# VHH binders against q54mt0, part 16

Target 1, 331 residues: q54mt0
Amino acid sequence: MRPISLRLHERPITQVLFNREGDLLFVAAKDKLVSLWYTTNGERIGSYQCGGVVYSIDVSQDSKYLITASADAKARVWDVSSGRQLDSTDFEVSARSIEFSQGDKQILVVTDQVMGCQAKIHVFDFDKDEVRKLNKSYTLPSPQCKITQATWGPLNKTIFASCEDGAVRIYCTEKRELIKTILDHNKLVTRIEWTKHRIMFMTCSKDGTAKLYDTKTLKLLRTFDTGRPINAAGISPLKPHVILGGGQSAESVTTTKVDASQFKVRFFHIVYGEELGGLIGHIGPVHSICFTPDGKTFATGGEEGLVQVNHLDESYFEFDDDLVYNPPVQH

## First folded at step 7 (VHH)

Design C03 (framework vhh_brivekimig_d4)
Fold by ESMFold2-Fast, scan of step 7:
Structure C03 (fold): chain B 331 residues (1-331), chain A 121 residues (1-121)
Amino acid sequence: as target 1 above (331 residues)
Amino acid sequence: EVQLVESGGGVVQPGGSLRLSCAASGFTFSSFGMSWVRQAPGKGPEWVSSISGSGSDTLYADSVKGRFTISRDNSKNTLYLQMNSLRPEDTALYYCATPDRASWGKEFDYSSQGTLVTVSS
């Protein structure tokens, strides 16, 4: 399988994201730009220009609105089809993470911990029929450390925050308070990813592990140990597969030799925990992985500014995941 | 070139007090908030306190709130941390940090040497 390489950004990719239909790919990067592409052929459609590093993006279920969180301390709402900025909200510090609630009635924004300002999760009301200004609904109490990402729990009843101290903190949206702290990682948690319908979630960490949890019980189900920092996970909505990406940056490595295999994305069976394979494509750390909602395509974004779009072939879908995994034996 | 020089650390008994100073140069000091961060032996860095560029707003970690006071003198390009009622768990190297709103992903910069605070008998 040969991926489609998208080579627009000359700065690190921060996020890749498919829309609900899977026909559009949005790419956020440190060059202050969000680019938009057709998934099928990698043809560029347009761009959205921010005033600073774009850390996080999300798209509404109807693909009409894009929201961006950027280092110029702004959260912006964009009209996808025209590229026009519809609204912006100012913060005192960089906006680091942004996400629509299920049903697109609210937006959460995470702000950075710098310059006399604690990391916070802000929640705004959003009216898709009248996008003129965001109205702040509430702000959650600070965990007193940096938050790398926040994401809505099932039915918008909770917000999950991945933190610099290795914790995942869970807030009740009704009571607006912290209700649970998960302390299974011993280094920064980089990302939280959901399985279909948010019945399970996976955490990625600089400690070299990704951990899978039951959302209802918060029980740890499995640990995937790669031995290298994990920045991203893509969870297939169609097969029991997870793709993990990351790698040690050159600045963090004391050796003078760096192998591209350190940056390969690795495929694991989500139930059995067995490694199914890997894909080399990046020459630096992978920062983001996203599957299309139909599970037929995934995209990866890397430190070098490269985005690779991988259309999964027939052989991938013919593997029988209902059978007990039995790895090949060498004859 | 941003330079930060911490001073004021030392050895004190539990319940004692110390005042840390950070002399800053190489940037427009009054335009940026400043923070104190500490690192205890064998542990990662822990944020302690922050102050706005004007000095009108301050924030503290729960572990030090009510005991530590952050302040600044913009005419002298100096940041201070007044530490009262010191506890053994406050033992750490203390750094002042230059927050960076940089669009290129620069975060707190430990361009400083740090100052050692030891709370023991």
Scores: ipSAE 0.000, ipTM 0.128, lowest interface PAE 19.3, mean pLDDT 82

Design C04 (framework vhh_brivekimig_d4)
Fold by ESMFold2-Fast, scan of step 7:
Structure C04 (fold): chain B 331 residues (1-331), chain A 123 residues (1-123)
Amino acid sequence: as target 1 above (331 residues)
Amino acid sequence: EVQLVESGGGVVQPGGSLRLSCAASGFTFSSFGMSWVRQAPGKGPEWVSSISGSGSDTLYADSVKGRFTISRDNSKNTLYLQMNSLRPEDTALYYCATPEKLSWDKGYDFDYSSQGTLVTVSS
């Protein structure tokens, strides 16, 4: 099917996110707004207005609560259905990343690194039956560099942090200390994405690669080399496919070195690593990709403020992934 | 609902010039990038040029670099394509497009596009 284009934001999209049911799409952008849309028809439901660039969002498993991290140094809790702000927590610096723990009992917030203040991961207790003031549980030690994203590991036993220095740092939530550092990327790690049940994870980097790891052993299983900065990955929960997006903005008004295909999202077989195809939809870097939990739809958000919602057709699901070998069998 | 109306096509001699226009409505024009796409007789769609929402960034297909100039007037919700040094191979139906008209696997979907504007370059 043809994509649905969502046109509201006048600044870069920072994140697209589907709820658990996949019927709602949340879009965060640098214009200080989070917008809410119906997935099926692209009809706008409402907006949540922050005081600065919205860097990161997450939605509770029951779709009742939205949390936002913004450049105005606030983490906010919103009632999804009414648009009402339920709570806000102040920081000394911008909030860059935010995520509910599995089961929605805690919230992590990453704060920015500025002169005189190191990046930190803060963890707060959350009671979804009685949302009042967020209670700080603990703060993890700083990696002494900027953190682009933090995300809960399996069963909330760890927190993974993607860092500006190219590292992925893993913290133990019980001991509240750094336990592992992965140094496979040589440039800023932009994003960490989980496979189903968090048994594997993928890292995206400005070094032009995405890397797939086993979560338990931390062994590198595969490297996807696109030759251009990778900002986003969407991992299908239904097929063994990953979609990678990114690209580099040109500074010049006219460029002979950049074409529109530089910004296409690219499909790869997650096991075999073969490229399966691509989709052109953006005229600037893609910053976020998200699949619905049923794997039938994905959304992309770009530098130009455009969000595209792509409903995958029957031919995509009829493709026999079991026939893909590396190397391919000759006909 | 996005509506795009192309105009400015015609018949010209090789080496001639034409300026195409695209009147846009149904969205905040200045917030989105725009593209020109052409389809020559018996050929599939070919991307020609793109411009950012602000107009500060432009991209061109290798076949038209140095000859075509894309521009926009956000106060008039209008996209332009100035075509100079036209060649017989530039003969095509020209469409303006938003990214939402791009199809799967690097194609362009014209199902909900306008009729386009015909450019014929012949002696």
Scores: ipSAE 0.000, ipTM 0.122, lowest interface PAE 20.7, mean pLDDT 82

Design C05 (framework vhh_brivekimig_d4)
Fold by ESMFold2-Fast, scan of step 7:
Structure C05 (fold): chain B 331 residues (1-331), chain A 123 residues (1-123)
Amino acid sequence: as target 1 above (331 residues)
Amino acid sequence: EVQLVESGGGVVQPGGSLRLSCAASGFTFSSWGMSWVRQAPGKGPEWVSSISGSGSDTLYADSVKGRFTISRDNSKNTLYLQMNSLRPEDTALYYCATPERASYPKSGEFDYSSQGTLVTVSS
C-alpha cells in the first residue's frame, strides 16, 4: 500500500485534521498556511493564510467553519468553502491551541507563556449564525507553566490541559477552577487524544511513553513505552488500535546518518499493548496523526513538511485483534 | 433539484484567454459559495478557485493566481472564470461546484449532473 504524499508545505507540519464526514483533510504548518485537500485522491482544494506559525486548528461539525491559533497572537474564524476570514481575536502572546466545544457553541484558546505573561485558557461563545464577533465568556486560572494543548472533556463539563511540567490538569467549566492534576509523566506532555465518545483518553509525552486513561475515574489503564519522544497519537474509531508517532531529531554533524526507522509510526493494540506493526514514511519527527471518523483512512504530518494519507486495505480490517492475547488453548 | 451547466471551453494557443461560464438553477444561488475545479488527463480533481455567495471574497490556487479571475453575477445565477496567459498545463475538463458543507466533487462523483467544459491549450 503506497500512501498519497502531500508536499505543499516547506516547513514542519503542526497538525493534520479530518472533518466529520472525512472527505476533507486540513493541514496546519509553520509556514503560516493551513491547506485543504480531498481525502480520496490528495488533490488540493485551497489555503488559509495566517500571519504566523499555525499551531492548532479545528473544524466545526458541519464543516462550515475553520478556527486557527497562530504565532501572530491571533485566533481566527474562517469560512471553509470560500476561504474568507470571518473574524479574528487578538491576544498579547501567541495562540497555541484551539478547539470547538462539543456542539460548536464555544471555542477554547490557549495562549503561550512568556516573560511577564502566564499561560491561560480563554473560552469564547460561538454563534454559527453570526460569526462576525467572538465574545469572551471566561478565562481559566493559569497552571503557572506552559500549556501545549487544551481539549474539551465529555459533555463540555471539563477542559483537559497538557503541560510542559509533565502534568495533565483538569478544569471544571461550570466552576471555572482546577479540580484534578495527573502527575504520571516525568516530561512535557505533547498531546491528549480521545477515544470514541471520549470514554478514554491517551496522553503523549517527551518521556517516551503514551498513557491510556479511563475518563470517568482517571485511572491509568496502560502505558505504551516506545523509548522515543511521542508527539502524536491516532486512535482508530473502528479497531482497538492506536498509532503512535514522534521520534527524536538527530542533532548530528554532516557525517552522521539519520535512521528513518526512528520516525516510524507504530501500531499498537490499545487494550493488550501488543505492537502490531509500523510504517516508515517520514525522515523527521512525526508531529500529528488523525483518523477519518469512519476509521478507513489516517494521515500523518512530519517535521519535513510532508503529509501522508493512508487508505487502509481490507486485510487491515480482517485482522483478528482478539488472537493477540487469546491464543488457542492446548488440549 | 440542483443543476449546473458549464460552457466556454475550447482550443486556444499558449498565452491565450478563455472565459468559462456556469449557469446554475434549482437553488438560491446567492446563498452559496461557488468553486471551479479542473481534472487534467490522467490526474485527479484539482481545486482552482472559490468565491463567496456575495462575491466579496475570492481564493485562488497558487498555480493560477495572477492569471485567473473568478466572478459571479447573482442576478443571472451565473459563475465565471476568466483565464488569461493560458499554459499547456491548464488543459483540463473544468467543473463548477457548490462547496455547501465544504463538499466538493470527488474523482468519479458529481452531485449536480455536471458534464464540465473542456479547455485545451495547444502548444
Scores: ipSAE 0.000, ipTM 0.102, lowest interface PAE 22.3, mean pLDDT 81

Design C06 (framework vhh_brivekimig_d4)
Fold by ESMFold2-Fast, scan of step 7:
Formats: sequence, C-alpha cells, structure tokens
Structure C06 (fold): chain B 331 residues (1-331), chain A 123 residues (1-123)
Amino acid sequence: as target 1 above (331 residues)
Amino acid sequence: EVQLVESGGGVVQPGGSLRLSCAASGFTFSSFAMSWVRQAPGKGPEWVSSISTSGSDTLYADSVKGRFTISRDNSKNTLYLQMNSLRPEDTALYYCATPERASWPKYGEFDYSSQGTLVTVSS
C-alpha cells in the first residue's frame, strides 16, 4: 500500500507511538500538541494540549492512559478516550523523557537542566484503577550530563539511560545505583529501542552508527554505519529487520527527490547487517520510528511535522530472509 | 509567538557591575526554568547560570560563581542577571534561554527571536 500522510503539526515531530493493539497512533510534536489517529485509515480522533514542546509520550497497555513529558516542566496523565487531563506533576526544569514500567505500576521521568547541570531520573508509583497525584518513589543518581532518554530494562530490574556524552548508563532499580556504563559511542546517543521481549537493544547515535546489543551480556553484536546522524530506530517484531532514520538538521531541505534521499529511512537485516532497501518520504531529518506490535505497519515522524504511516505489503512478508546466502557463511 | 528580549548590556571597566534583564512574552514564563548563556566573539556558547521555575534553586558556572546572581520576577515575566566584579573575560553577547535551548544550543529546541545584549569589559 502507499503511505498515509498525516499533516497536522506545524513543528517537528518528536515521537510517534502505537498502542499495544496497534489500532491507535499517538504523535508528539514541538507545537505543544499530542495528536491521536486511527492506524487503518489515518482519521484523526483527537488531541492533548500541553504548555510546551512535548518531548516524550507513552501509553498504558490497556490504552486508557497517556503520559506526556513537556518543556513547561510538567509530566501529565491523560484519559485517552475523553482527552481530559487527570493529573499533572510539576518539576523545576523541563521533563524530557517518560515511560510506563512493564505492567504500568510505575512511571519514570527524566528531567533535564542547563548545560553543565545535572539531569535526574525520577520514578513515581502509578495506580491505574485510582489515578491520583503521582507519588515519587525514588530518584536515581545523576550521570552529571544530559540524558536524552531513559527506558525500563527487562522485568523492570534496570533502567537504561542514553546520554549526551555517548554513554549508555544502566541503573539497578532495587539498589537504586549505577551498575554499568557502555562507552561504544563517541557522540550523543539519541535513542534506545528494544527488540521483542527486550532480549536485545539498539542504540542510535549522532556518530552515524546504530549498535545492537545482547541485553543479558551487554555484548556488542553488530554496528550499523549509515555515515549520518541516527535519531531513530524501528525494530520489526515479526521479521529480522530494523529501520534506521536520521539526518542532519537544516543542511539543505528541499522537496526534490534527490535532496530528500539524505533523509530516507534505511532497512537492514538485523542479524546479517545487510542493507535491504530504503524509503524516501521526508524532506528533513526523521526523529521517530515505531512498528505496530503485529509488525504489519510502521510510522515515521519528521522535522517538517509530517507523519508517514506505512502498511507493509504481502511481498515484504513472503521474502525469505534465510535465502541471503546459498551455502551457510560462518564467521 | 515566543519572544525573549535582552537588555542592560554596555561598556564597563574591570571591577564594574551591570544588571541584565530579559523580558519574556508569548508563553507562560512561570512554567519554565530559565538560563543565561553567553557567547564571546569567535567562541562557542557558554552556559552562565540557571534558575528554577519558582526561583528556589539557582546554579552557576564556576567562572562566575560568587560574582553573578540570577533572579526572576514571575509577576513581570522578567529574568535578571546581576553581574559584579566584572572581568575582561566576561566580554560577550548574553542571551536568556529556556533550559532546552541552553543545554544543547546546537540541537535547537526553540526558534526564539533573540538578539542578546552585548557586555564589553575594557579599560
């Protein structure tokens, strides 16, 4: 199928996110708005208005609650169906990253401070049956640098933080302390994305690479070198494919296909590292990529405020990824 | 439209004082932590100071600690920087910014029309 273009936001998209059922698409943008759409036809359902740039969103597993982190120093809880704000937590600085724990019993919020000041990861208790003011459970030690994203590790036993200095820092949630630091990137890490069941993770960096790791051993398994800053990765839950997106901000943005090729999303075989193809759809850097949980659809969000929804065709699913090499190649 | 207008810069001798102001409009000023960032001629931007939304917490770069004081008046949508014991090294264009802009200016979060205010310390 041809992509469905969603045109509402007048400012860069910061995040696209599907719910667990895959029937709803949430879009966060720098215009202070989160919009909600039907995945199947791109029909707009509604929106949620924040007081500043919306950096990060997450949705509960039952699709009843949306949480937002925004530049106006607030984390908000919203009722998805009514669009009503249920709760708001105030910070002294911008809220940069937000995520429900597995099972939706806690929420992490990353707060940022100015250059040279400490960023923090705050953890709050959440009761989905009785939404009240968020109760802070704990705060983790600052890495003394900007955190671009924090995300829950398997079974909520860890929190992974991608950092401006190129590090990925891993905290133990029980001991509330830093336990590991990964230093494979030499520039800002923009994003961490999980494979199905969080058994592997991908890091994206301004150094032009994405790196795949084993979650249990933290062993680097593969490096994907695009030669351009990588802002986003979408990992297929159905096929051994990863989609990488990025590009430099404000280099030379035009509507022509040749110039737009610098902002194409690139498909790679996650095991072999072979590039399988690419899609041109944005005229500026791609900031977010998300697959539906069934792996049949993915969305991309770009600097121009455009969201592209791509329903994968039958040819994609009939491709045999094991036919790359006729004899088995070992190394 | 978001607008930040800096003022109060000028030419002073070493050891002198200046008070910078930033008038904010087009957004809810009291909901944002605010910062001062400076850029010396031919150099990259340097973070100077930050203040929390309520004004209860302040932070300073080591180079200005003990000499500069940041403050805000949320009723007037105004941010201030009191600069004492000025040194030639403090010569720069001074900008007010939200933490998003101040933390990583090269990645730009807000498209604020801001000219800055020039501070020249010379004898």
Scores: ipSAE 0.000, ipTM 0.315, lowest interface PAE 15.0, mean pLDDT 83

Design C07 (framework vhh_brivekimig_d4)
Fold by ESMFold2-Fast, scan of step 7:
Structure C07 (fold): chain B 331 residues (1-331), chain A 123 residues (1-123)
Amino acid sequence: as target 1 above (331 residues)
Amino acid sequence: EVQLVESGGGVVQPGGSLRLSCAASGFTFSDFGMSWVRQAPGKGPEWVSSISGSGEDTLYADSVKGRFTISRDNSKNTLYLQMNSLRPEDTALYYCATPEDRSWPKYGEFDYSSQGTLVTVSS
């Protein structure tokens, strides 16, 4: 199906996110607004107004609660259906990353590293029946560098943090200490994305590569080298495909004329690393990519404030991935 | 809410000096690094200088290094910029700002909520 273009935001998109059912699309942007849309037709449902750049969002499994991390040093809890703010937690510095634990019993919040304040990961207890009673459970030791994102590992036993120094740091939630450091990237790690059931994960980096890992062994399985900064990855839950997006930061661009093909999202076979194609649509870096849980739709969000919703057509699902694995042999 | 109020601008001749002040409220001032950003007429914002929350570490743009000094008084929640040996090219609106998302300032990535203080350097 042809892309649906969503144009509301006047500033860069920071995150696009589908709910568990895939019928709702949430969009976070630097214009301080989170917008909500129907996936099927791109109809706007509502919005949630923060006091600063919204860096990160997450939605509860039942789609009743939205959480936001923003530059005004607040983490907020919202009632999705009414748009009402239910609670807010204040920090000393910008809140950069936020995520519900599996089962929605806790919330992690990453705070920025600013001169005079170290980056930290804070964990709060969340009670869906008593939302206004958020209690801090613990704070993890600082990696002493900026954390770009933190995300819950399988069964909430770990928290993975992507860092400015190129490391991925893994913390044990029970012991509340750093247990592993992965040093495969040599530049800032922008994003960590999970495959279905969190069996594997992918890291995206300003070093121009995305790396696929086995979650249990932490073994590097594959490196995707695009030759340009990667900001985002979308991993299909249905096909062995990954979509990588990125491009040179607007802050680093020295020319006013930029080839739009530089910002295309690129499709790769996740196992074999073969590039399957690309989609041109953004005129600036792509910052976020998300698939619906059924794998039939993905959304991309870009520097220009554009969100594109792509409903994958029947030819995509009719593609025989086994032919790529085992091409016909002619004797 | 974060509030920043700049003052101390004015008209000065080339080679003169001015001291800018920024009164901050609505946050724990000593926990944040602070920056000065300027915008000349018809041009985009230019980062000038930054200082750590403790005041021990400072950074300067090459164009002002050796001429400008950034400082702070955490007991008064006030940021300062001492400007010496002023040049016509220093003419701009000056804003104090918190860095948007980095421990060091980036061009265009600032939270500044006021109209700034005007510095005009003319003969």
Scores: ipSAE 0.000, ipTM 0.132, lowest interface PAE 18.9, mean pLDDT 82

Design C08 (framework vhh_7z1x_3)
Fold by ESMFold2-Fast, scan of step 7:
Structure C08 (fold): chain B 331 residues (1-331), chain A 121 residues (1-121)
Amino acid sequence: as target 1 above (331 residues)
Amino acid sequence: QVQLVETGGGLVQPGGSLRLSCTASGFTFSSFGMNWVRQAPGKGLEWLSGISGSGSDTSYADSVKGRFTISRDNAKNTLYLQMNSLQPDDTAVYFCATPERASWPKEFDYWGQGTQVTVSS
């Protein structure tokens, strides 16, 4: 096994995302471009040009529609196969985070917080048969701080928001109100990632930890302490493994030489908490990690604009994690 | 090239009014919130007011609530600050500012050169 390196973007990657079938890889970047690639061979298929930094993307379950949130204060709907923009929604401020609900009937959009405008989560109805008729359903109350990401909870009954103040806020979609606040992190929460079927979730933070929670009870199950800011987590849908990525950029460290090993993605056993190994592939902070739904491939996107696609070997899957807690690792 | 140019400052008596303007160029003005900040002699920067990209949402520091009004004209790429009931302690250099475009959390990315407001008899 060797990674496939995708070199198109010369600005930081903000998100990497596989479609439901895992055969397509979408890459969002600060150069205003979303690129599309075949997972199997890394061949480029096309691109989608926004008017500002693309912060967040999502793709419909049928792979027909791509949605983008960008710094030009627009959320856009694209036809994946043609690359044509089908619709756009204007906001007062940058659109920061975007996600289809489970079943693709709604879209959430997080808007930025600037002085004079509070961060908000907007929810729109989405009709796949009338995509040009995107209608706003509701807006959730502002947490009075910046939201880095929002994501739909199980069965669309909740929306989880990771916040600048270190909180994870959970909203009830039926009542349209805040119902829970988690205060375990002491710095900005960068990302929330779901395990298979959304029965557990992982939070990543600038405080150097990632935390694993039971979704139903909100009980903290594990803390993974890397000692460095964590921007991303990839959770295997097939093995009890999590991959954590992040690191400090050189521009934030003026007097200390930064080793490339700071940008190593690290593998952990999700149940035992043991570090299984890691991969060096980026020369700057890793901002996004995503597994294919079948768990056979993962992608990483970094500050330098590089995307690495890793196809996992048979030996990785044949090791019985139940018999030995320290399985074979890729280096 | 991003450029912010403040105008409208000057000398005014206590209880008087002034309207400041900030003309923006080099970016999509309507896509960004705008801010007014000031610096009085011997003091640090003080945030005064902010406005969203469309102008729908505004916010004010307690020191200026009820006296100052922020507004914008996106067709003219211009930000305004209407200042009423001016007091001697409003004497400061006034700047318009934008948040950092690509960074998170946002900081003031671009500043104008400022316009001097002096409130004295």
Scores: ipSAE 0.000, ipTM 0.113, lowest interface PAE 22.1, mean pLDDT 83

Design D01 (framework vhh_brivekimig_d4)
Fold by ESMFold2-Fast, scan of step 7:
Structure D01 (fold): chain B 331 residues (1-331), chain A 121 residues (1-121)
Amino acid sequence: as target 1 above (331 residues)
Amino acid sequence: EVQLVESGGGVVQPGGSLRLSCAASGFTFSDFGMSWVRQAPGKGPEWVSSISGSGSDTLYADSVKGRFTISRDNSKNTLYLQMNSLRPEDTALYYCATPERADFPRGFDYSSQGTLVTVSS
């Protein structure tokens, strides 16, 4: 019932990620290392060493391949079971975000924006049965600002990019061009998270809000205002719950008395927007939250290098979410 | 009932050292992470350092990394900040803080008073 604390990394955690089966937990960190753990007991299985800060990771549906994007300007493909590097692709600038397409036929890689080099989304073909040198399929037009994350839309028909200017930009993968821009946030968008089957998505922002959208219509359904920068969202595939995490350094605090509650993860009912409670566990900003696909476990990764694995107990699942629903009773 | 009392501040020359203490009471000290936060004249609060409840993990602001060391003695319910190679820009009122304790759905907050550090020649 108590969380399992994973204490290997001595630098900030950048991403926590469960595989499709939920039995493996991958942890990316600024110490150049990706670590691998059994979800059930927190036993460490192995590690994958990059040449720079690891910003982003993804794992294939069959759990055979891990991909990493790192500050040494490389995207790497790893054999999960052996720890062997199978391929690497070089860029002129840091690789910031990486993701397998649905069905693992392609890989997207976001590269950083620096003086003289525009941020880009590169798409590569991937053959899981015969891993060879990655061949670039295409590169999407630059938004001319930093991209924090890119993620595949439903059926790989689109790519969504969260940007430093507060925009979410949507690209058509067939036409390879920008088709829509969402401008609801007024500060950097840190993360995009999908609900089950990608029918809705959440955006997280340094403006202190997370926003829920219908994927088909792009209609804004809910705004969750925490008053603190939001770095991460975990969306339960089993309960109508979302967990928001983030926080900011003490310089954002206007009081002479400061508590670490600014690093608290907060639970909300995703449909009705009601705050259900919160959990403390980190002594710095939370950077990543991920649920297992069965919804029974979630992990959080923080600035201090700590990963907390929370196995949800029977009382959580026995909670009647219909009892918290309060429809308007107005006349 | 929760109380935090800071001490150890004072006037010191650039390059000097000070050790701050925070005496905690009214809660199970070892169950909570602790932090040091400072507020310089005319500025907002700045987070300085944090330590986990067990003491196994520490985190530092870039401005103090390599110069300051956070530690705790759970048997004495006391948090420490060892400050070395002090600079004029370290001049501030220093606070210790304990994180909000949250239960589902209610939360609890705890806070401290402060101790003044002046670095001048």
Scores: ipSAE 0.000, ipTM 0.126, lowest interface PAE 19.1, mean pLDDT 82

Design D02 (framework vhh_brivekimig_d4)
Fold by ESMFold2-Fast, scan of step 7:
Structure D02 (fold): chain B 331 residues (1-331), chain A 121 residues (1-121)
Amino acid sequence: as target 1 above (331 residues)
Amino acid sequence: EVQLVESGGGVVQPGGSLRLSCAASGFTFSDYGMSWVRQAPGKGPEWVSSISGSGSDTLYADSVKGRFTISRDNSKNTLYLQMNSLRPEDTALYYCATPERAELPEGFDYSSQGTLVTVSS
């Protein structure tokens, strides 16, 4: 089956995101636009126009509200069905990362680090039944370096922040303070992705590795070494599979011949670490990967502005992930 | 050292054509996808087109689709952009790049001077 190619954006894709039902795909890009598409046929539904590069988006559980973080120093709340902007919150610097808490009662916003302003994580209260100007609940102390992404930990008890210095910093939401720092990566951490129910998490890094951790113990369970900067990970909610995406620049090449599929997304068994295969679809680095909640479809977004929607076939779901010897019986 | 040298720009009237070239050295050219990126006066960089290492797959920005053609000659380590039906809004400095170099506008650093395309009456 050929993937569905979505070609609207003329600048790099920053994020692809499916809603809870998986029937809607939201695409954020550096051209200041968020586009909305039907997952099944790739038909465009509409768009949401920001005043600067859109770095990060999230959608509420009921698919009624979209939130955006953009380079014009604004966080916006949109009505999904009408495309109307319902509210905006101003910051002194670009808004880099945004996410609804579990249950959609709060929103976190990460602001950029520039001369005179430190990176911070701001938390706002959100009332989905009566959308009003966002009320700031608190701000977490700065790690004194850029934060690439922040995401809510299990039951909203923590916030995890991936940082440019290679650290993952974990904050307690009740105490409003830093409680743990993970220093396993030696370069910028680009992304944190959760497994189902947030029992485990994966970190992606410019150091060429993705690392899988137990959420409760924070123990490193596995390292996936691709040898190339990793920008994105998609974790299947149905199969024990992870898809890693990224790419390398020409200035990083050696005189040794390099694989022509340097922008291929690569499939790994999450438990065994075995590489299962890959998919070529982008001509530049992949910046975002997202699975539908039912695990039947994933989307990838790239540097070239292309989004590929891949519907997984029956052969994929019939694959023996346990790799256990089966007795010689009639199949 | 990766070296990219663009050429072929010039002044042309609306509706005219130009062919840009990018001579690449310092890496195995056929193993890498290549892109064209432009920067108009007073604006940030904008991605224009990309081509796979083998040349079998191409992608275009909607603003240039049907007018521009990207191609490559791996035997000569050269990337091309054929520009037809040029419009005033195509006026820009054009750079060739690997996609990673064009990832962030704040992080863009071109190893060359680019080639200037001016479309005016």
Scores: ipSAE 0.000, ipTM 0.141, lowest interface PAE 13.6, mean pLDDT 82

